VHH binders against Phosphoribosylformylglycinamidine synthase subunit PurQ (purQ). Designs and how they scored, part 10

Target 1, 271 residues: Phosphoribosylformylglycinamidine synthase subunit PurQ (purQ), of Archaeoglobus fulgidus (o29008)
Amino acid sequence: MDREEIKVAVLRMEGTNCEDETVKAFRSLGVEAEAVHIKQFYSDMIRFEEQRSVFDYQCLVFPGGFSAGDYIRAGAIFSARVKSVLRKDIEEFIKMGYPILGICNGFQVLVELGALPGFDEDKPLAEKPEMALAMNDSSRFECRPTLLKKESEKCIFVKNLKKDVVMFPVAHAEGKVVFPSGKEDEYLERLTSNDQIVFRYVDEKGDYAGYPWNPNGSFYNIAGICNATHTVFGLMPHPERAFFGYQVGRREGYGDGYCIFRSVVDYLEKL
Key: E = the ipSAE of ESMFold2; O = the ipSAE of OpenDDE; V2 = 0.75 times the mean of E and O plus 0.25 times the DockQ between their complexes.

## First folded at step 4 (VHH)

Design p06 (from k13 with S54Y S59Y Y100T Y105T; framework vhh_3k1k_2; at its last look DockQ between E and O 0.53; V2 from the best seeds 0.00; counts 0 for: pae E 10.3 > 2)
Fold by ESMFold2-Fast, scan of step 4:
Structure p06 (fold): chain B 271 residues (1-271), chain A 120 residues (1-120)
Amino acid sequence: as target 1 above (271 residues)
Amino acid sequence: QVQLVESGGALVQPGGSLRLSCAASGFTFSRYAMRWYRQAPGKEREWVAGISGYGGRTYYEDSVKGRFTISRDDARNTVYLQMNSLKPEDTAVYYCAKGTSSGWTRFDYWGQGTQVTVSS
């Protein structure tokens, strides 16, 4: 499709943050993007010019972070609202081949919807969650740069990423990827065989090391995964905070996060 | 080249019904939101109805809600406006518009219009 045809929705509700950075990143690539309050997708009580359909967009982003207050509670409320009002539309959106990105709390939303790990190509959303994001092993809020090794060739969000290792910051209290007890090896085999592991935490030598390089204790150092069709991607680190060079201490140009956003735009231009 | 051609406008009595059609060409029709607008003599153009790509959602201006129905036939590259319980106030030239495949803030192309007159 032509670039002018592409519009990205960055979901918001009371207390969400990081949506402005994500909107700015996409707009810098020449595509339309806007922050969309979840009520715009279902409410008839708002002005008609502000009403939206999921199908007005070609990419959905569930952003990370909540500013102040009860951070964990706010994330749970967001997930519950998305599940109750948008589940059917999201399922059809995925079946049409349109991309979804979940960052930090957005990854948790995709997990709770059953979109990730998304093993069944015929069922984009599982009936029940098949994995979880648990409290960090440190029992602390972790906020630091992380180094991530690219593991996937098929995920549409990393097609234009040529570097082996990228640096994205984390900022979370519940970032630990966990799989059902006794099924960890089964899940690892399935994810690996279908190229669904996108990023794994590494140290400065590129080795899969523990804390602090794996900031939350995630199983297999997993930082991000995609679904079986490779169009739904969730990760705990924040690529939108590593998009512009100035965000990562460079005077000019782009940071490592640029390639994530560029990859999805390129995918949609070829669709 | 994008082309939109409206048809179906006619003289109708109050309380009557009419179906407008807009035949589209030059783009992948199913992916785009389509809209109907109208303009009466001496008045500004008014939004009437919209339908999202793939028909996922329909939208209506309050004065036509419950009386008008927008629909699309993606196999035939056509969007329709079914108008019921017509009133003299509905008299206008009706225009088809192609949006970007995005929300309601932008439209790219306009058709030439079709005249609807509601009069006894």
Scores: ipSAE 0.182, ipTM 0.559, lowest interface PAE 4.7, mean pLDDT 84
Fold by OpenDDE, look of step 5:
Structure p06 (fold): chain B 271 residues (1-271), chain A 120 residues (1-120)
Amino acid sequence: as target 1 above (271 residues)
Amino acid sequence: QVQLVESGGALVQPGGSLRLSCAASGFTFSRYAMRWYRQAPGKEREWVAGISGYGGRTYYEDSVKGRFTISRDDARNTVYLQMNSLKPEDTAVYYCAKGTSSGWTRFDYWGQGTQVTVSS
């Protein structure tokens, strides 16, 4: 489809406040993008012109930032609300091959939705979460630049990424990737065999290292993963904060985050 | 070439029913949202009902909720508007519109319209 026809929804609810950078990133690529409140997808109490459908869009983004339910468990309230009103639509959206991106809190939401690790192609949303993003090992809010090594060749979000190592900033308290106890090796094997590990934390030499290079203590240094169809992607670092050159201390051009968003657009143009 | 052709408009008495059809061609019908509009004499064109691509959701203007039903048959490239309990204020020319790939915010093609008159 033509780039000018592509429309992206950046989903928000009460308390969400980090959608603007993502919207701006997509718009800069020549596609339409807007922040959409979850109520616009189901409520009849809003203006007719403001009502939306999941199928009005070709890409959904769960952005970073704080949401109303984060004090209980990261992404839990947002995911519960989405499941209650949009479960079937989201499942169909994924089955259609349309991409979904989750950044930081959005990654947490995707996990709570059962969309990640998303091993079952026929059931894009598991009945219960099958992994978790737990409290950082440091027990602190981590806010710093991170270096990520590209791991996946199949994930659509990194198809245009030519660099082996990229820099995205993190800002979170619950970013530790954990798998069910006793099943870590099983999950690792499944993720690896299907090329679902997208980014891993590395040090300045490109080596896998612990804290602070792995800021949250994630299993296997995982920073981001995609589902089995490689169209749903969650990551803890913020590519939208590394999209423009000025965001990363450059006078001109783009940051490493550019390729994430451009990859989505290119994928949709060919879809 | 995109083409939209409305049909089914007629003169009916208050309380009557009509079913409008809009036959579409020239594009992958199922992919795009469709919407019905109406324009009464001396009034601005207004939204009546809409249905998203792939039939994901339907939308209705407040004055027609509970009376009108929008549906689509993707196999026949047709969108319908079932109008029940018609009122004189429903009198208008009804138009079918094709959404863009951007979904609900833009429409790029319109039909010629079909006249609906509700009068005793």
Scores: ipSAE 0.267, ipTM 0.687, lowest interface PAE 2.2, mean pLDDT 92
Fold by ESMFold2, look of step 5:
Structure p06 (fold): chain B 271 residues (1-271), chain A 120 residues (1-120)
Amino acid sequence: as target 1 above (271 residues)
Amino acid sequence: QVQLVESGGALVQPGGSLRLSCAASGFTFSRYAMRWYRQAPGKEREWVAGISGYGGRTYYEDSVKGRFTISRDDARNTVYLQMNSLKPEDTAVYYCAKGTSSGWTRFDYWGQGTQVTVSS
């Protein structure tokens, strides 16, 4: 499709923030983007001209930035609302090959929806969550740059990455990737076999290491994963906060997060 | 090349029913929201009902809830407005409109309208 026809919804509800950074990133790439409150998809209590369909868009983003004190509650409420009124729409959206991105607490929303790890292409939303993002091992809010090794070649969000290791900041209290007890090795094999592990935390040498390099204690140093069709992507680090060079201490140009957003636009232009 | 052609408008008695149709061409119909508006003589154009693309969620102005039903047939590229329990206040030219792919409160194209008159 033509770039001028691409539209991105950055979803919001009470308590979300950082949606402006994501909207700005997509707009700088020449696509239309807006923050959309989820009630605009289903409420008959708002003016008709403000109402939206999920299918008005070709990409959905669940942004990060819930308050640390309300992270679990806010993500669960967001997910429950989406399940209640938009489940079928989201399933069809994924089946049509349109991308969905979940950043930080947005990753939690995708997990609670059953969209990630998303093993089944025919049922893109599992009935029950198949993983969790648990409290950091440190029991602290972790806020710092992290180094991430690219592990996927099929994930559409990393197709334009030219570097093996990128830097995105983290800011969360609950980012530890966990799988059901006793199934960790099985899930790892399934994810690896279908190229669904997208980023893993590494140290300055590019080696997988514990705290502070793995800031939350995530299983297998997983920082981000995608679903079986490689079009639904969730990660704890914030690529939108590493998009412009000035966000990462450069005078001009772009940070490493640019390629995540550029990859979406490139994918949609060919879709 | 987008074209929207409304039809089905007529003169009817109060309490009667009509079904309006809007034939669409020149775009991928199933992707886009479709809306009905109406304009009575001397009044501003007002929205009546809308239906989303894919999934077919419907929305109604308060005064027509329970009386009007919007629907779409993606195979025939057609939007319908079933109007029951018609009142003189429903007298207007009814217009079909195509939303943008974004649905951001803007409509790119409008039909020519079809006249509905409700009179004793």
Scores: ipSAE 0.005, ipTM 0.312, lowest interface PAE 10.3, mean pLDDT 85
ESMFold2 (binder alone), look of step 5: mean pLDDT 85; pTM 0.864

Design p07 (from k13 with Y100T S101R Y105T R106S; framework vhh_3k1k_2)
Fold by ESMFold2-Fast, scan of step 4:
Structure p07 (fold): chain B 271 residues (1-271), chain A 120 residues (1-120)
Amino acid sequence: as target 1 above (271 residues)
Amino acid sequence: QVQLVESGGALVQPGGSLRLSCAASGFTFSRYAMRWYRQAPGKEREWVAGISGSGGRTSYEDSVKGRFTISRDDARNTVYLQMNSLKPEDTAVYYCAKGTRSGWTSFDYWGQGTQVTVSS
């Protein structure tokens, strides 16, 4: 599709007009992006002109800083009809090949929605969550740069990324990737065989080391994964905070996060 | 290329009902939101009802809530507007509109319209 036809929705709960780093990243690449309150996708209590369909957009982002707790709470309170409608729209969005990105708390939202690990290509959203993001092993808020080794060649979010190792910051208290007890080996085999592990934490030598290089104790040093169709991607580190060079201590140009956003735009231009 | 063909308009007495149809072609129908608009003589064109691409969400102008129902059949590439408890004020040419990829509130194609007259 032409660049001018691409529109990205960056989801918000508080209904603010403040542009965040994710909106700015996409706009710097020449595509339209806007903050959209999640209620605009499901509420029939707002005026029609303010309502949005996921199909108005070609990419959805659950950004860093998005409150997974507020989303879970809202989901528990919603009528079955409202939850079913939004879920159905997101399932069709994924089936049509449109990308979804979840950053930090946004990754947790995709996990709780059943979109990740997303093993079944015919059922983009599982009936119940199949993994979790648990409290950091340190029991502390971790805020630091991390080094991530690229593991996937198929994820659409890393197609433009030619570097083997990138640096993205983390900022979280609950970032530990965990799989159901007794199923860790099964999940690892399935994720590895289908190229769904996107990034793993490494040390400065490129080795899969423990704390502090794996800042939360995630199983297999997993920092980010994508679904079976490679179009839904979640990660704990923040590529939007590594987009511009000045965000990562460089005077000019782009940081490693640039390639994540460029990859999505390139994918959509070919879709 | 893109075609929208409305049908079903007729003369109906107050309190009667009609179902309007909009047959669509030339695009991936299920991907787009669809709307119904109407225009009465001497008045501005007014939106009436809308339905999301998946059919999961609908919305209505206040004056038609509870009386009109929008629906879609993606297998037949068709949008419907079921109009009940019709009033003389509902007299208008009804237009089907296809949403654009650029927004839920942006609609860039209109059919030729179908005339609905509510009178005794």
Scores: ipSAE 0.011, ipTM 0.359, lowest interface PAE 9.1, mean pLDDT 82

Design p08 (from k13 with Y100T S102R Y105T R106S; framework vhh_3k1k_2)
Fold by ESMFold2-Fast, scan of step 4:
Structure p08 (fold): chain B 271 residues (1-271), chain A 120 residues (1-120)
Amino acid sequence: as target 1 above (271 residues)
Amino acid sequence: QVQLVESGGALVQPGGSLRLSCAASGFTFSRYAMRWYRQAPGKEREWVAGISGSGGRTSYEDSVKGRFTISRDDARNTVYLQMNSLKPEDTAVYYCAKGTSRGWTSFDYWGQGTQVTVSS
């Protein structure tokens, strides 16, 4: 599709703090993007001109939040609302091949929706969650840069990424990737065989290391995963905070997060 | 290439009911929002009702809320407008419109229309 046809919705959730940065990132790439409150997708009590459909957009972003003390409740409430009012539309959106990105708290939302790990190509949203993002092993809020090794060639969000290792910041209290007890080997095999593991935490030598390099204790050092069709991507680190050079202490140019957003624009231009 | 064919318009008494149909072809129907518009003689065309791609969202102009219901049958590439409690003010030519890839509020590809007359 032509770039002029691409429009990105960055969903506003209670406690989200990165909508403006994400909108700015997409707009800098020549793509229309706007922040959209979830009520705009379902409420007929707002002005018609402000009402939206998910099909007005070719990419949905569930942004990260930095609200301390209530991540679990906020994410669960939002996920329940999305399931109640948007489930069918999101299922169709994914089946049509349109991308969804979940950052930090947004990754939690995609997990609770059953969109990730998303093993069934014919059933984009599982009936119940198949994994969780648990409390950090440190039992505290982790906020710092992290180094991530690219593990997937098929995820549409990393097609433009030529580097082996990127640096994105984390800011979360519940970021630990966990799989159902007794199913860890099954999940790891399925995710690995279908290139669904996108990023893993590494140290400065590029080795898979524990704390503090793996900031939350995630299973297999997993920092981000995508679904079976490689179009729904969730990660705990914040690429939108590493998009512009000035965000990472550079005078000009781009940070490592640029490639995530550039990749999805490139994907949509080929649709 | 895109074609929309409206049907179902008729003369009805005030308080009556009528169902309009719009058969679509030439595009992937389930991917697009659909709308009904109407135009009375000497008046500007106005939006009446809208439905999202797979039917998850519906929206109505205030004057028709509670009286009109929009629905779609994606297997048959058809959108419907069920009109109840019809009033003389509902007299108009009704048009089906396909959404553009650029938004819920942008529509084109008008059909030929179907005439609805509400009179005693």
Scores: ipSAE 0.012, ipTM 0.377, lowest interface PAE 8.0, mean pLDDT 84

Design p09 (framework vhh_3k1k_2)
Fold by ESMFold2-Fast, scan of step 4:
Structure p09 (fold): chain B 271 residues (1-271), chain A 121 residues (1-121)
Amino acid sequence: as target 1 above (271 residues)
Amino acid sequence: QVQLVESGGALVQPGGSLRLSCAASGFTFSRYAMRWYRQAPGKEREWVAGISGSGGRTSYEDSVKGRFTISRDDARNTVYLQMNSLKPEDTAVYYCAKVTRYGSSFSFDYWGQGTQVTVSS
């Protein structure tokens, strides 16, 4: 499709406005993007001209950016509402091959919705969550740059990424990837075999290292994963805060986050 | 079980018009983008036109812009291709397709059996 045909929805809910950087990133690539309150997809109380369908868009983003205060409450309400009123629409959206990106607490929304790890191509959304994002091992809010090694060649969000290691910031209290007790090895094998591990935390030498390089203690240093069809991607670090050079201490050009957004635009242009 | 059945192909003279229909079943039609493709003898199959699931967006290959119009009737689970000002180079088998594309691991369009359009004097 042409870029003029692509429209991205960056989801928001009551009490948050942290989606602006994601909207700005897509618009800088020549793609239409807008922040859309989740009520616009399901509420008859919204003015007709403000009502939206998921199918008006070709990419959905569940952004990071809930404040540390009310983070858990807001995220739980958001995912419960998505499951209740948009489950069927999101499932069809994924089956159509349209991408979904979840950043930080947006990754948690995708996990709670059953979209990640998303092992079953015929059932894009599991009936119950199959993994969790737990409290950081440090029991603290972690806010720092992280170094991530690219592990996937199939995820549509990293096709434009040629570098082995990128730098994205984290800002979270609950970012620890955990799998069901006793199934860690099974999940690791399935994710690895189907190229679903997208990023893993590394140190300055590019080695898989523990804290502080793995800021939350995630299993296998996992920072981000995608579903079995490689079109639904969730990660704890914030690529939208590393899109422009000025966001990462450079005077010109783009940061490492640019390639994440450029990759999905390239994917949609070929659709 | 996805089923796509094209119809409406015929022999027409240059400058003529023809409307193709594609009856769809086995999926929630209103939620999927639909496309028309064509394949002429000795050529690769090429994309002709597309319409979004909402019907709000359409797209066309450059050689058919202004002459062909894609539309859909979700109540009848049917997508249409209205072809006007037909040219001999439009002669091809026309295929309806349900759009499905999954990252780089798998790309798949469900296509029907096709309907032959011949433009000749």
Scores: ipSAE 0.000, ipTM 0.156, lowest interface PAE 15.8, mean pLDDT 81

Design p10 (framework vhh_3k1k_2)
Fold by ESMFold2-Fast, scan of step 4:
Structure p10 (fold): chain B 271 residues (1-271), chain A 121 residues (1-121)
Amino acid sequence: as target 1 above (271 residues)
Amino acid sequence: QVQLVESGGALVQPGGSLRLSCAASGFTFSRYYMRWYRQAPGKEREWVAGISGSGGRTSYEDSVKGRFTISRDDARNTVYLQMNSLKPEDTAVYYCAKVTRYGSEWSFDYWGQGTQVTVSS
């Protein structure tokens, strides 16, 4: 599709703080992007000119940025609203190949919606959540840079990423990827065989290591995953806070997060 | 090629009912917000009703709320407008439009030829 046809919705959630930097990242790439309160998709009380459909957009972003001390409930509350009013629209959006990105608490929303791990290509949203993001093993808020090894070649969000290791910051109290008890090996096999593990935490040598390199204790050092069709991506670290070089202590240019956003624009231009 | 073909317009007495249809082709119908507009003699075109791509969300201009119902059949690529309790002020040519948002503006990719609704004795 032509670039001028691409429009991105960055959803506003109760307590989110990262809408503006995500909008700015997409706009810097020459595509339309705007912050949209979830009510604009369903409420009859919103002025008609402010009302939206998910199909006005070609990419949805569930941003991060809940306050320190917010728990898993924040994402569950937002996902419940989305499920009650937008479930069918989001299912069709995914089936049509349109990308969805969930960052930090947005990853939690995608998990609660049943969009991730998203094993069933014919059913984009599972009936019940199939995984969780639990409290950090440290039992505290973790806020620092992390190093991530790229594990996937199929995820549309990393097609422009040529580096083996990238640096994105984390800022969360509930970032631990967990799978159902007794199902960990099964999930790992399924995710690995279908190229759904996108990033894993590593140390400075590029080795898989525990705390503090794995900041939350996530199973298998998982930092981000995508669904079976590779178009829905969730991760705990914040690529939108590593988009511009100045955000990561560089004088000029772009940070490693640039490639995540550029990859999605490239994907949509080819549709 | 995007095409929209409206039908169902007729002469109806006040208080009567009428159902309009809009047959769409040339695009993936289920993905798009669809709207009905009307243009009365001597007036600008005005929005009447809208329906989301999923059919889950509908919106109406205040003067038609409770009287008109918009619906869609994605398998048949058709959007409908059920008009009840018709009034003389509903007399207009009714148009169907495929709608897309671009930036801050609504974009109307194609409007059909319209269908004439006349409410009089």
Scores: ipSAE 0.000, ipTM 0.300, lowest interface PAE 10.8, mean pLDDT 82

Design p12 (from k13 with T28K Y100T G103D; framework vhh_3k1k_2)
Fold by ESMFold2-Fast, scan of step 4:
Structure p12 (fold): chain B 271 residues (1-271), chain A 120 residues (1-120)
Amino acid sequence: as target 1 above (271 residues)
Amino acid sequence: QVQLVESGGALVQPGGSLRLSCAASGFKFSRYAMRWYRQAPGKEREWVAGISGSGGRTSYEDSVKGRFTISRDDARNTVYLQMNSLKPEDTAVYYCAKGTSSDWYRFDYWGQGTQVTVSS
């Protein structure tokens, strides 16, 4: 599709702070992006010209931005509201092949909606969550750069990424990927066989290592995953905070996060 | 390539009912919001009703609220306007319009519309 036809929605609700850098990242790539309050998708009390449909957009982003102290409650309330008013539309959006990105708190939202790990291509949103993001093993808020090894070749968000290891910052208290007790190996096999593990935490030598390199204790060092159709992607680190070179200590140009956003724009232009 | 073809207009008596249809082609119909507009001779074009791409949201001009119902059939690429309790003031040419990809509230029109006349 033509670039002028691409419009990205960065979702917002009362009590959340949108990552403004996400809107800026997409706009710097020449596509239209805007912050959209979730009530614009369902409220009849809003003037018609301010009302939105999920299908006005070709990419949805669930950003980070809940306060650390209210993360679990705010995220659960947001996910419940999305599920009650937009579940059918989001399912069709995914079936049509349109991308969804969840960053940090947004990854948790996608998990709670049943969109991730998203094993069933014919049922994009599971009835109940099939995984969780638990409290960090350190019991601390972790805020630092992390090194991530690219594991997926099929995820649409990493097709433009040529580097083996990227650096994205984390900022979270609940970021530990966990699977149902007794099913960890089953889930791991399903995710790896279908190329759904996108990033894993590594140390400075590129090896899979524990704390502090795995900042939260996530199973299998998982930092991000995508669904079975490879168009819904969630990760705990913040690529939007590594988009511009100046955000990561470079004089000019782009950081490693650039390739995440460029990949989805490239995907949509070819759709 | 994009085409919108309105049909169903007729002469009806006050208090009568009529259903208008708009057949769409040349775009992914289920993705776009649709609107109905009307225009009487010598007057500006006025919007009447709108429906979101999902069909889950509808909106109406105050003068038709409770009397008109907009709906869509995405399998047939068609949007409908069910008009009940028609009044002489509803006499106009009715047009349907699709939303644009760059601007939610900007709508494009195609064709001659369909004439609705409410008269005894």
Scores: ipSAE 0.011, ipTM 0.345, lowest interface PAE 9.5, mean pLDDT 82

Design p13 (from k13 with R31Y Y100T S101R; framework vhh_3k1k_2)
Fold by ESMFold2-Fast, scan of step 4:
Structure p13 (fold): chain B 271 residues (1-271), chain A 120 residues (1-120)
Amino acid sequence: as target 1 above (271 residues)
Amino acid sequence: QVQLVESGGALVQPGGSLRLSCAASGFTFSYYAMRWYRQAPGKEREWVAGISGSGGRTSYEDSVKGRFTISRDDARNTVYLQMNSLKPEDTAVYYCAKGTRSGWYRFDYWGQGTQVTVSS
């Protein structure tokens, strides 16, 4: 499709309000993008010009929140609302091949919706969550740069990424990837065989290492995964905070997060 | 080759009912939101009702809410507007509109219209 036909929705939690780096990132690539609060998708009390459908967009982003307290309260409310009013529309959106990105607590939303790990290509959203993001092993808010090794060749969000290791910041209290007790090996085998593990935390030598390089204690150093069709992607680190060079201490150009957003635009231009 | 053909417009008495139909062709009907608009002489075209392509979500302009019902039959590529408790203020040419792939609030194709007159 032509770039001018592409529009991205960055969904807002009810009651939250701040400048969205994700909107800015997509707009810098020449793609229409806007922040949309969830009421615009379901309330007929909103003015007609402000009403939205999931199908107004070709990419949905569930962004990161503001703070640990806001993530817990607002994230739970947001996830429940999405389940009650948008579940069927999101299922169809995924079946049509349209991408969804979940960042930080947005990854948690995708997990709670049953979109990730998303093993069944015929059922985009599982009936019940199949994994969780638990409290960090440190039991504290972790805020730092992280180094991530690219593990997937099929995820549409990393097709433009040529580097083996990238740097994205984390800012979370609940980022530990956990799988159901007794099913860890089964999940690892399924995720690995279908190229669904996208990023794993590494140290400065590129080796898989524990804390502090794995900031939350995630199983297998997992930082991000995608679903079985490779179009729904969730990660704890913030690529939108590593998009522009100035965000990562460079005077010019782009940070490592640029390639994530460029990959999505490239994918949509081929649809 | 998108085509929208409205029908069902007529002269009715105040308090009466009428059902409008819009037959669509040239696109995958079930993927697109459909809308009804109306235009009275000397007034701008205004939105009346909308229905999503998936999930069956509907929306209405305040003055018709509770009186009009929008529905669709995806097997027949048709959208309907059931109008009850009609008022003289409802007199207008009614238009069917197809949304873009990027909008149920945006329209990129319009039908020719069907005239509804509410008068004694």
Scores: ipSAE 0.005, ipTM 0.299, lowest interface PAE 10.5, mean pLDDT 82

